# VH-VL binders against Myosin phosphatase Rho-interacting protein (MPRIP), part 2

Target 1, 108 residues: Myosin phosphatase Rho-interacting protein (MPRIP), of Homo sapiens (Human) (q6wcq1r43to150)
Amino acid sequence: KPIYGGWLLLAPDGTDFDNPVHRSRKWQRRFFILYEHGLLRYALDEMPTTLPQGTINMNQCTDVVDGEGRTGQKFSLCILTPEKEHFIRAETKEIVSGWLEMLMVYPR

## First folded at step 7 (VH-VL; from c2 with heavy chain Y109S, light chain Y30W)

Design f1
Fold by ESMFold2, look of step 8:
Structure f1 (fold): chain C 108 residues (1-108), chain A 120 residues (1-120), chain B 107 residues (1-107)
Amino acid sequence: as target 1 above (108 residues)
Amino acid sequence: EVQLVESGGGLVQPGRSLRLSCAASGFTFSSYAMHWVRQAPGKGLEWVSTISGSGYETYYADSVKGRFTISRDNAKKSLYLQMNSLRAEDTALYYCAKDYPYDEGYFDSWGQGTTVTVSS
Amino acid sequence: EIVLTQSPATLSLSPGERATLSCRASQSVWSYLAWYQQKPGQAPRLLIYDASNRATGIPARFSGSGSGTDFTLTISSLEPEDFAVYYCQQYDYWPLTFGQGTRLEIK
């Protein structure tokens, strides 16, 4: 059951922000859906029938932190999991603040 | 079904300005990133500028940064390129192009272009 | 900035022959590569996206392959309408960039 959703920009797979050339990579616009069982899925659009492009298991999340220092982008977050770091950003402060509030309930 | 119609080209002197327009129809304009791509006579394609569907994110080629401004009016389904301080090397056919599926960076629909000639 | 180098610059072939066009990126662009066809006096037409996916309405004789830095467009059996200029374009990095083109012409 979805409990939150919206458009965000996602850093492409394989982006290494310590590599300066990667800082010019084009971020991917995806529709994110947070489900009550803790999966955060993203897809090319908001239609329920669109196959997800990927999933972040928030039940494994260790922290959600401000991303600006690493990414150089305003309104960005880093979602830390044992598997990898995920970087997202929003168009406005209000959007990213809403997402932070929803995602911060998961870190252990 | 998808249609993109550019206008506003012409012959201008160096240092002058032009404003290009692109009228869009046949798709939900506000959902798509839009692009300007130019082609100098007898030459290849050069990306000029991109604007996100919302209009909040804009990107420019280094050759036009600071001189050109991309904008959109989603209510009027129109894309614009304000071209200031024009130079001879800006002479080209200017295409309006639509992103697919929304903001990926490649172009599934193109207009026929409008010609800009910058000459003394 | 990612430089895309297309080869050959000109390819002279006859209808019915197989065409192979190359695009090489100066850095990996993963699979974020598109191919376009442009006929004289016309706007470009999208052929291939994501390196290997045919765009809507593109005939099966067009195929794309490759990833990373090396990409190929193949036309399995040339039709008279296929003689045109072909461009590759990457969309992994800002600025978006095109290759310089390959002219496919009648021998």
Scores: ipSAE 0.739, ipTM 0.917, lowest interface PAE 0.8, mean pLDDT 93
Fold by OpenDDE, fold request of step 10:
Parts: structure tokens; C-alpha cells; sequence
Structure f1 (fold): chain C 108 residues (1-108), chain A 120 residues (1-120), chain B 107 residues (1-107)
């Protein structure tokens, strides 16, 4: 079951923040849902009929770190998984703080 | 039915200011990013500015940065473009455009536009 | 910024013919590419988004293809109402940018 959710901005797939050109890529506003079983899914909106566009397995997360240094974007986080880094950011400090609290428990 | 109605255009001299408005109806205004796109006479389309649904994020074309300010009033379902230090090259038809599906950066609905003419 | 180059500048065809319009990006924009149609005195109309998805209400004769840097808008069989200016637009990078347009005119 869902335990936390809300709107965040997601760096598009393929974004390499070590590439200066990609720093101007437009982040995508998505609705994120964290489930009790450790999956973090996101979709275009919060509607139950909307199919998820992606899933981050937080059970495989190795770290959750501040993303501002890497992305240049305030209120951003980097979720490190074995397959890739996921960059998300919130519109406000309060929102990202809430997400950080929910996600920081997963790194092993 | 989605409706976007621009206003505020007119003839002004270079260096002057003008404020455009866009009245939106027929959709949940606050859920969508809104955009200004302009078209000079006989020319192509040029993106001017974008504002997120919440209003927290704004983006501008380099040609208008520091001079134009995009804003919105979600309670009034209104989009604005404050244009300062206007230049001749700002002469264009200014469209208000709605994002699709929410905040992706392309536009499924457009107003009819309001004309801005900057001339000495 | 991403520069989108459309070709040809002008395309002269007759009703019933197949139209192929090209849009080339200066660098990859993945599939974040839209196509618009604009008729004189009217606002643009969204035709295609995400490179290949038809917008609501757009006839099946319109199709988009491509990814990365090369994109194509195809009109399988032109109708009289299809003669207009067509623009491509990328939304992968800020600033958002349009191509310079292709004018599709009656031969």
C-alpha cells in the first residue's frame, strides 16, 4: 500500500549532469508514490488509472544525497541505485525535506 | 471548453513598458504550466516564457531575460507578462498557451493572441 | 539552444498526394518533439507530441516519426485543409525552440 506521495520534478532519462549540455534539460513534473514494499513509482498524475512511467526500487538504494551540487538545482536529491542515479527535486524546501525523511531510511 | 483570451497589447515606444494578460477558463488552471509564445509579423514562432502551475518556476528566452516577467494568479485564472524596456524586435503577436498534459513544454491550446508593436 | 531546422522551406503538392516534412535537431532531443499546424490568421494547432503521438482530434493521415535528431511529419493523403505552415518544436531543453517552419502550398 502507498505510504507517501506527492509531486516532484524528475530529471529525464539519459540525463548526465557531468555533461554541461544536459544541465539545461527540462525536468519532468511527476506524481511519486512510495509504497510500503519499498517501490517508488512515478506517473504523469495522481489518477489511479494512470500507468506508472517508472519505478525506483528503494530496496536497492545505496544512498540518498543532496543533489544540488550535481544538478545545480535547489531542493534536489540524488537516489543512488546499482543501475543508475535518479535525480528528483521539489518545488519547496518543505516538500523535499519530507521526501528526504521518507527515503533516507532505505539506503543500506 | 478550454478558452484563453489575451489582452493588453498595443503600440508603445521603445523603452516603455506593457503588461499582457491572459484569462483562462474551461480547465483546472493551477494544474497546468502556462506559456507565452510570440510571432513577429510574417515570421515563425518564438517561445518567450513559461511558468509552472504553482508559479514557483519561471523560464525565459534569453531575448527577454531581465526585461520580461511572467506571473500568474490561480485564483483569478489569469496569466500575465510584464514587459519592460521594450525593443523594436519585441514587436509580435503574443499568444497565451496551455501546456499538455500538465507541464511538459508543448502546447495543446492557444489564445488568439494580442498584438504588441514597439515603434518610435 | 537546440536549433531545429525544417526542410523543405516550401513544399508544393496537390490534394491526394503524400507530404513528407523533415525536422532536424542540432543535438538529440530524444522523443520530446511536437508538430504544429498554423493557418493564416489562426493560432497554431498541436498535431503530434512525443514525436509520434497524434493529439486529440487529429486525423489519422497525420503521423510523426523519428527520434534523436531526425524527425518526420507525414501526411499520407493531403486534404485541401492541410495546406498551411508546419512547425516542429522541441521540449527537451530550455529554452524551448521551434523550427523555422515549412510552408505546404497547393501546386
Amino acid sequence: as target 1 above (108 residues)
Amino acid sequence: EVQLVESGGGLVQPGRSLRLSCAASGFTFSSYAMHWVRQAPGKGLEWVSTISGSGYETYYADSVKGRFTISRDNAKKSLYLQMNSLRAEDTALYYCAKDYPYDEGYFDSWGQGTTVTVSS
Amino acid sequence: EIVLTQSPATLSLSPGERATLSCRASQSVWSYLAWYQQKPGQAPRLLIYDASNRATGIPARFSGSGSGTDFTLTISSLEPEDFAVYYCQQYDYWPLTFGQGTRLEIK
Scores: ipSAE 0.919, ipTM 0.967, lowest interface PAE 0.4, mean pLDDT 97
Fold by OpenDDE, fold request of step 10:
Structure f1 (fold): chain C 108 residues (1-108), chain A 120 residues (1-120), chain B 107 residues (1-107)
Amino acid sequence: as target 1 above (108 residues)
Amino acid sequence: EVQLVESGGGLVQPGRSLRLSCAASGFTFSSYAMHWVRQAPGKGLEWVSTISGSGYETYYADSVKGRFTISRDNAKKSLYLQMNSLRAEDTALYYCAKDYPYDEGYFDSWGQGTTVTVSS
Amino acid sequence: EIVLTQSPATLSLSPGERATLSCRASQSVWSYLAWYQQKPGQAPRLLIYDASNRATGIPARFSGSGSGTDFTLTISSLEPEDFAVYYCQQYDYWPLTFGQGTRLEIK
């Protein structure tokens, strides 16, 4: 069951924010859905028929932190998982605050 | 059918201002990032500016930063480019372009363009 | 910015021949590369996106390949209407940038 969702911007796969050149990479606008079972799915749009492009298992999340220091982007978050870091950002402060509230409960 | 119709081009002197408009139809305008791309006479394509579907994010080429402002009115399905402090090198055909599929940074639909000529 | 260099600047071929156009990026843009066709007096037309996907309505004779820094647009058998200018464009980095174009002319 979806419990939260909305549009966010996702740093492209392979982005290394320790590399200054990658700071100019275009973030990708994706529709994110957080499910009650802890999976955070994102797709190209909100259509149910659209296949997801990726999934973040929030059950494996070790931390959710502010991402501005790492990315230089306002309203960004870093989702830390054992496999890799995921960087997302919102278009407004209110939107990112909502997502932070929903994601900061992980890991449970 | 997607349609993009630019207007507002003309002949102006350096330092003057001009406002371009693009009327969109045939698609859900607010769902797509919109772009301006220009082409100087006999030259290649140059990206000018991008605005997200929501209008929250704007991007500009260094050559126009501080002088041009991109905006949109989703209710009117219109894209705008306010061009201030125009220079001779801004002379070009200005295309309005629709993003594909939504906000990826490439363009599947273009208008016919509107000509801007900056000359003394 | 990412600099895209297209080659050759001009390609002279005859109908029925195979055309191979190159686009090289100054650094990797992964697969975030598009190709456009522009005929005189017309707006550009999207041919290829994501390096190898044909846009809707584009004939099968057009194909894109490559990733990272080296990309190729291939026209398997040229039709008279294919003689035009072709541009590559990257959308991995801001600012968005185009190649300088390859003019495909009739021999």
Scores: ipSAE 0.920, ipTM 0.967, lowest interface PAE 0.4, mean pLDDT 97

## First folded at step 9 (VH-VL; from f1, 13 letters changed)

Design k2
Fold by ESMFold2, fold request of step 10:
Structure k2 (fold): chain C 108 residues (1-108), chain A 120 residues (1-120), chain B 107 residues (1-107)
Amino acid sequence: as target 1 above (108 residues)
Amino acid sequence: QVQLVESGGGVVQPGRSLRLDCKASGFTFSSYAMHWVRQAPGKGLEWVATISGSGYETYYADSVKGRFTISRDNSKNTLFLQMNSLRAEDTAVYYCAKDYPYDEGYFDSWGQGTLVTVSS
Amino acid sequence: EIVLTQSPATLSLSPGERATLSCRASQSVWSYLAWYQQKPGQAPRLLIYDASNRATGIPARFSGSGSGTDFTLTISSLEPEDFAVYYCQQYDYWPLTFGQGTKVEIK
């Protein structure tokens, strides 16, 4: 069942923040839904039935850390998993703080 | 159903200011990023500025940074472009454009444009 | 900034012929490329998004292909209403940029 949701900006796949050109890539606005079993999915709109663009397994998450040092963007987070690093950001501090609170439950 | 109507164009002297309005209808305005795109007479398209649905994120072409300000009033379904320190090279038809599905960076609906002429 | 180079600048063809328009990006834009049609005195119209998806209401004779740096718009059999200027546009990077256009005109 969904337990949290909202619009966030997601760094596109293949973004290398050490490449200065990539720092101007357009972040992708996606609607994120966190499910009770630890699935974090994102899609082009807020409807839970929309085919997701992708997912993040929060049960595999090793850490959720501030993203500003890596991304150069305010209100950004890095979600670390063994497979991949995921970078998200919000438009306001309040939005990112709410998400951090929900996501920090998972790292062990 | 979607309608975008630009207004406020005209002939102005260099160094003067002008504000463009774009009235939107037929969609939930506050959900969509909105854009200004211009086209000088006989020339191609040039992106000018973008504002997110919330209004918190704005982006500008280098040619207009510091001179133009994009803004929106979601309660009035209206997009604005404040154009200060106008130059001859700003002469163009200015289009209001709607993003799809919300903030991808391509434009599924365009207004018919308003002409801005900057001349002595 | 991403430079999009369209070729040819002008394509002179007759109705019923196949049109092939090229757009090349100065670096990869993955699949974040759109195509627009613009007729004289009119606003542009979206034809293709995400390199290959037809926008709502666009006839099947329009198709897009490509990824990375090389993209193609194909009009399989030109109709009289298809004589216009065509622009590609990338949305992978800020600033958003357009190609300079390809004019498709009656031979």
Scores: ipSAE 0.773, ipTM 0.928, lowest interface PAE 0.7, mean pLDDT 94
Fold by OpenDDE, fold request of step 10:
Structure k2 (fold): chain C 108 residues (1-108), chain A 120 residues (1-120), chain B 107 residues (1-107)
Amino acid sequence: as target 1 above (108 residues)
Amino acid sequence: QVQLVESGGGVVQPGRSLRLDCKASGFTFSSYAMHWVRQAPGKGLEWVATISGSGYETYYADSVKGRFTISRDNSKNTLFLQMNSLRAEDTAVYYCAKDYPYDEGYFDSWGQGTLVTVSS
Amino acid sequence: EIVLTQSPATLSLSPGERATLSCRASQSVWSYLAWYQQKPGQAPRLLIYDASNRATGIPARFSGSGSGTDFTLTISSLEPEDFAVYYCQQYDYWPLTFGQGTKVEIK
């Protein structure tokens, strides 16, 4: 069951924010859905028929931190998982605050 | 069918201002990032500015930062480009372009363009 | 910014011939590259996106390939209406940038 969702910007795969050049990479606008079972999926749009492009397993999340220091982008978060860091950001402070509230409960 | 119709071009003196409009139809305007791309006479294409579907995010070429403002009115399906402190090098055909599929940074639809001539 | 260099500047060919256009990026843009066609007095038309996907309505004779820094647009057999200027464009980095264009002209 979906419990939260909305549009966010996602840093492209392979982005290394320790590389100043990558700070100019265009973030990708995707529709994110958080499910009760702890999966955070994103797709190109909000259509139910659109296949997800990726999934973040929040059950494996070790931390959710502010991402501005790393990315230089306001309203950004870093989702830390054992496999890799995921960088997302919202268009407004209100939106990112809502997501932070929903994601900070992990790991459970 | 997607339609983009630019207007507002003309001849203007350096230092003056001009506003371009782009009327969109045939698609859900607010769902798409919109762009301005210009082409100087006999030259190549140059990206000018981008605005997200919501209007919250804007991006500009360095050549126009601080002088140009991209905006939109989603209730009127209209994209705008406010051009201030115009320079001779701003002379170009200005195209309104629609993003594909939503906000990726390339353009599947273009208007026919409106000519802006900055000349003393 | 990412600099896209297209080659050759001009390609002179006859109808029915194969056209191969190159676009090289100053650094990797992965597959975030598009190709456009522009005819005199007209707006550009999207041909290829994501380096190798044909846009809707684009004939099969147009194909894109490549990734990273080297990209190619191929027209398998030139039609009279294919003589135009072709631009590549990257959308991995801000600012968005275009190549300087390749003119495909009739020999």
Scores: ipSAE 0.916, ipTM 0.966, lowest interface PAE 0.4, mean pLDDT 97
Fold by OpenDDE, fold request of step 10:
Structure k2 (fold): chain C 108 residues (1-108), chain A 120 residues (1-120), chain B 107 residues (1-107)
Amino acid sequence: as target 1 above (108 residues)
Amino acid sequence: QVQLVESGGGVVQPGRSLRLDCKASGFTFSSYAMHWVRQAPGKGLEWVATISGSGYETYYADSVKGRFTISRDNSKNTLFLQMNSLRAEDTAVYYCAKDYPYDEGYFDSWGQGTLVTVSS
Amino acid sequence: EIVLTQSPATLSLSPGERATLSCRASQSVWSYLAWYQQKPGQAPRLLIYDASNRATGIPARFSGSGSGTDFTLTISSLEPEDFAVYYCQQYDYWPLTFGQGTKVEIK
């Protein structure tokens, strides 16, 4: 059951923000849905027929931190999982604040 | 069907300003990033600027940064390009282009283009 | 910026022949590569996106392949209307960049 959702920008797969070259990679606007069971899925749009492009298991999340220092992008967050760091950002401060509240409860 | 119509092109002297408009129809304008791409006479394509659907984000080619401003009025389905401090090398056909599918950075629809000539 | 180099500059072929166009990126752009066709006096037309996906309405004779730095546009059997200039374009990095184009002309 979806509990939260909205548009965010996602750093493309393989982005390494420790590599200055990757800082100019184009972020991808995706529709994110957080489910009650702890999965955070994203797709090209909010349509039910659109297949998700990826899923972040928030149950495995070890931390959610501000991403601006790493990415140089305002309103960004870094979701840390054992397998990968996920960088997301919002278009406004209000939007990212809402997401932070929803995601910060998951880190163990 | 998607339709993009540029206007505002013309002949202008170096250092002057010009504003281009692009009227969009046939799609939910605010859901798509919009772009300007130009083509100098007999030359290839050059990306100029991009604006997100919301208008919150803008991106510019280094060649126009600080001189050109991309903006949009979603209530009027109109894209703008304010061009200041024009140079001879800005001479080109300017196309407005629609992103596909929403904000990926490539273009599935183009206007007919409007010619901007910067000459003394 | 990412530099896209297309080759050959000009490709002279006859209708019915196979056309192979190359686009090389200065750095990997994964599959974030599009191909366009442009005819004189017209705006470009999207042919391929994500390196290998045909845009809506594009004939099956057009195909894209490749990933990373090397990409290819193939026209399996040229039709008279296919003689035009073709551009590749990457959208992995800002700024967005185009190749310099390949002209496919009739022999």
Scores: ipSAE 0.914, ipTM 0.966, lowest interface PAE 0.4, mean pLDDT 97
Fold by ESMFold2, fold request of step 10:
Structure k2 (fold): chain C 108 residues (1-108), chain A 120 residues (1-120), chain B 107 residues (1-107)
Amino acid sequence: as target 1 above (108 residues)
Amino acid sequence: QVQLVESGGGVVQPGRSLRLDCKASGFTFSSYAMHWVRQAPGKGLEWVATISGSGYETYYADSVKGRFTISRDNSKNTLFLQMNSLRAEDTAVYYCAKDYPYDEGYFDSWGQGTLVTVSS
Amino acid sequence: EIVLTQSPATLSLSPGERATLSCRASQSVWSYLAWYQQKPGQAPRLLIYDASNRATGIPARFSGSGSGTDFTLTISSLEPEDFAVYYCQQYDYWPLTFGQGTKVEIK
């Protein structure tokens, strides 16, 4: 039922990139699992039984775009949903490119 | 179980360089962010630098940016701090510290420290 | 840079008394706040993480509370080994920062 997974950095709750102070917030290292039914789940470690810190419903996703302009961080993506923007980033271009390919199937 | 052992401290003149090593054991070193924290004699704690488990991300206190370089060799379970252009205010005990659970920014294990004295 | 201000600078108390230590952040750090104990000649020891969680092996007499900007470390009944310096540390923002410390000493 999982179709993709890996470590990413997530901008913490309440981060507002228009607030200069928030641009120095420490991003949270989380293990992300993408499930076939469109749930993107993240947790403190890679164990599937670990209680997740949160989820993103990719079935509600309206776009996945490059995040560098908004976040100031290379290898970042913005996942747009009606209720929230989610910002993720990777340590390498290869990792973020793999995630972009997997996530781009959801926007319409 | 978890052990962190710093070495390489000593007395040096201002403007010179020194490298600190921290040997780690008792955990999967490459999974954890690692940190350097220093304490001047009789003073409080000051964070110096952080490196991610992979080594791809590094962060520095403003007081050391451009002069200090944090690095790691995951094949040897060793953390390094290269300290260039040393100043009197760099005099401190330098601690190696381990993150938990992987990269949260607080330190669940500390080494014993190594003293760096910068004086002429 | 987040400034953490600890108060009081020194607490003079007797064994068996309750110690209450304050840490205030210059802006919200949510719950990303840790407490450490340091005895003379020793490395610091983690007591509390995420504002209120005791680290492994820390006695129940140590408790942490607070969120946002106002945090408290409580030692419910001081033991002789608890006379030390205590530091708070935030990890919500770069750079990581410590408070200046509170010394708990025997009266």
Scores: ipSAE 0.755, ipTM 0.920, lowest interface PAE 0.7, mean pLDDT 94
Fold by ESMFold2, look of step 9:
Structure k2 (fold): chain C 108 residues (1-108), chain A 120 residues (1-120), chain B 107 residues (1-107)
Amino acid sequence: as target 1 above (108 residues)
Amino acid sequence: QVQLVESGGGVVQPGRSLRLDCKASGFTFSSYAMHWVRQAPGKGLEWVATISGSGYETYYADSVKGRFTISRDNSKNTLFLQMNSLRAEDTAVYYCAKDYPYDEGYFDSWGQGTLVTVSS
Amino acid sequence: EIVLTQSPATLSLSPGERATLSCRASQSVWSYLAWYQQKPGQAPRLLIYDASNRATGIPARFSGSGSGTDFTLTISSLEPEDFAVYYCQQYDYWPLTFGQGTKVEIK
């Protein structure tokens, strides 16, 4: 069951912030839905029936940390999983703070 | 039917200012990133500036940073480009362009353009 | 800044012929590449997005391919209305950039 949702900006697949040229990559606007069982899915629009562009299994998440140092972007978060690092950001502090609160329950 | 109508072009002297308007209809304006793209006479396309649907994020080509300001009024479905300190190399047709599906960075609808000529 | 280099600069062909237009990026833009057509006195028209997807209303004779740095627009059999200038555009990096264009003209 969905418990949280909203528009966020997602760093494109394959972004490596240790490569300085990647800091200018265009972030992708996606609608994120967090489901009660820990699935975080994102898609091109807000309709729950839209085929997801991707998912993040928050039950495998090892940490959710402030992203500004890594990404150079305000209001950004790093979602760390054993498989990949995911980078999201919001347009305002209020939006990112709400997401941080919802996502911080998952790290060990 | 998506419609984008630019206005405000004209002939101005170097160093002067000009504001371009783009009136939009046929879509939920506030949901879409909007862009200005220019084309000097007989030349190719050059991206100028982008503004997010909410207006919180703006991006500029290096050639116009510090001189041009992109803005929008979502209550009037209008996109603006304030052009200050104009130079001869800013002479171009200026197109207003709509993003698709919301903020991907490519342009599915274009206005017909407004000509800006900067000459002594 | 990502430089997109289009080749050839001019492609002179007859109706019914196959056109192959190249766009090469100075570094990988993954699949974030679009193609536009522009006829004289008109605004550009979106043909292809995400390297290979046709925009709404674009005829099947237009196809895009490639990823990374090398991209191709193919027009399988030229129609009279296809003689125009074609631009590629990347949207993986700021600033957004266009290629310099390929003019497809009647020989």
Scores: ipSAE 0.738, ipTM 0.920, lowest interface PAE 0.9, mean pLDDT 93

Design k2
Fold by OpenDDE, look of step 9:
Structure k2 (fold): chain C 108 residues (1-108), chain A 120 residues (1-120), chain B 107 residues (1-107)
Amino acid sequence: as target 1 above (108 residues)
Amino acid sequence: QVQLVESGGGVVQPGRSLRLDCKASGFTFSSYAMHWVRQAPGKGLEWVATISGSGYETYYADSVKGRFTISRDNSKNTLFLQMNSLRAEDTAVYYCAKDYPYDEGYFDSWGQGTLVTVSS
Amino acid sequence: EIVLTQSPATLSLSPGERATLSCRASQSVWSYLAWYQQKPGQAPRLLIYDASNRATGIPARFSGSGSGTDFTLTISSLEPEDFAVYYCQQYDYWPLTFGQGTKVEIK
């Protein structure tokens, strides 16, 4: 069951923010859905028929931190999982605040 | 059927201003990033500016930063390009282009373009 | 910015021949590369996106390949209407950038 959702921007796969050149990479606008069982899915759009492009297991999340220091982008978050770091950002402060509230409960 | 119709082009002197309009139809305008791409006579294509569907994010080529402003009115399905402090090197056909599929940075639909000539 | 270098500048061929166009990026853009066709007096037309996907309505004789820094547009058998200028464009980095174009002309 979906419990939260909306448009966010996702850093492309392979982005290394320790490489200053990658700070110019275009973030990808994707539709994110957080499910009750802790999976955070993203797809090209909000259509039910659209296949997800990726999934973040929030149950494995070790931390959710502000991403601006790492990415240079406002309204960004870094979701830390054992697998990898995930960088997302919103178009507004209000939107990212809402997501932070929903995601901050998962870190262990 | 997607349609993009540019208008506002013409002949102006250096230092002057000009505003281009692009009227869109045939798709949900606010769902797509929109772009301006220009082409100087006999030359290649040059990206000018991009605006997100919501209008919150804008991006500009270095050659036009501080002089050009991209904006949109989603209630009127219209894209704008305000061009100030025009230079001779700004002379080009200006194309309005629709993003594909939504905000990826490449263009599946183009207008026929409007010519801007900057000359003394 | 990412510089895209197309080669050759001009390709002179006859109808029915195979055309191979190259686009080299100054650094990796993964698969975020598109190809366009432009005829005189017309707006560009999208041919390929994501390096190898044909846009809607594009004939099967057009194909794209490559990843990273080296990309190729192939026209398996040139039709008379294929003689035009072709541009590559990357959308992995801001600013968005185009190659300088390759002109495919009739021999």
Scores: ipSAE 0.907, ipTM 0.964, lowest interface PAE 0.4, mean pLDDT 97

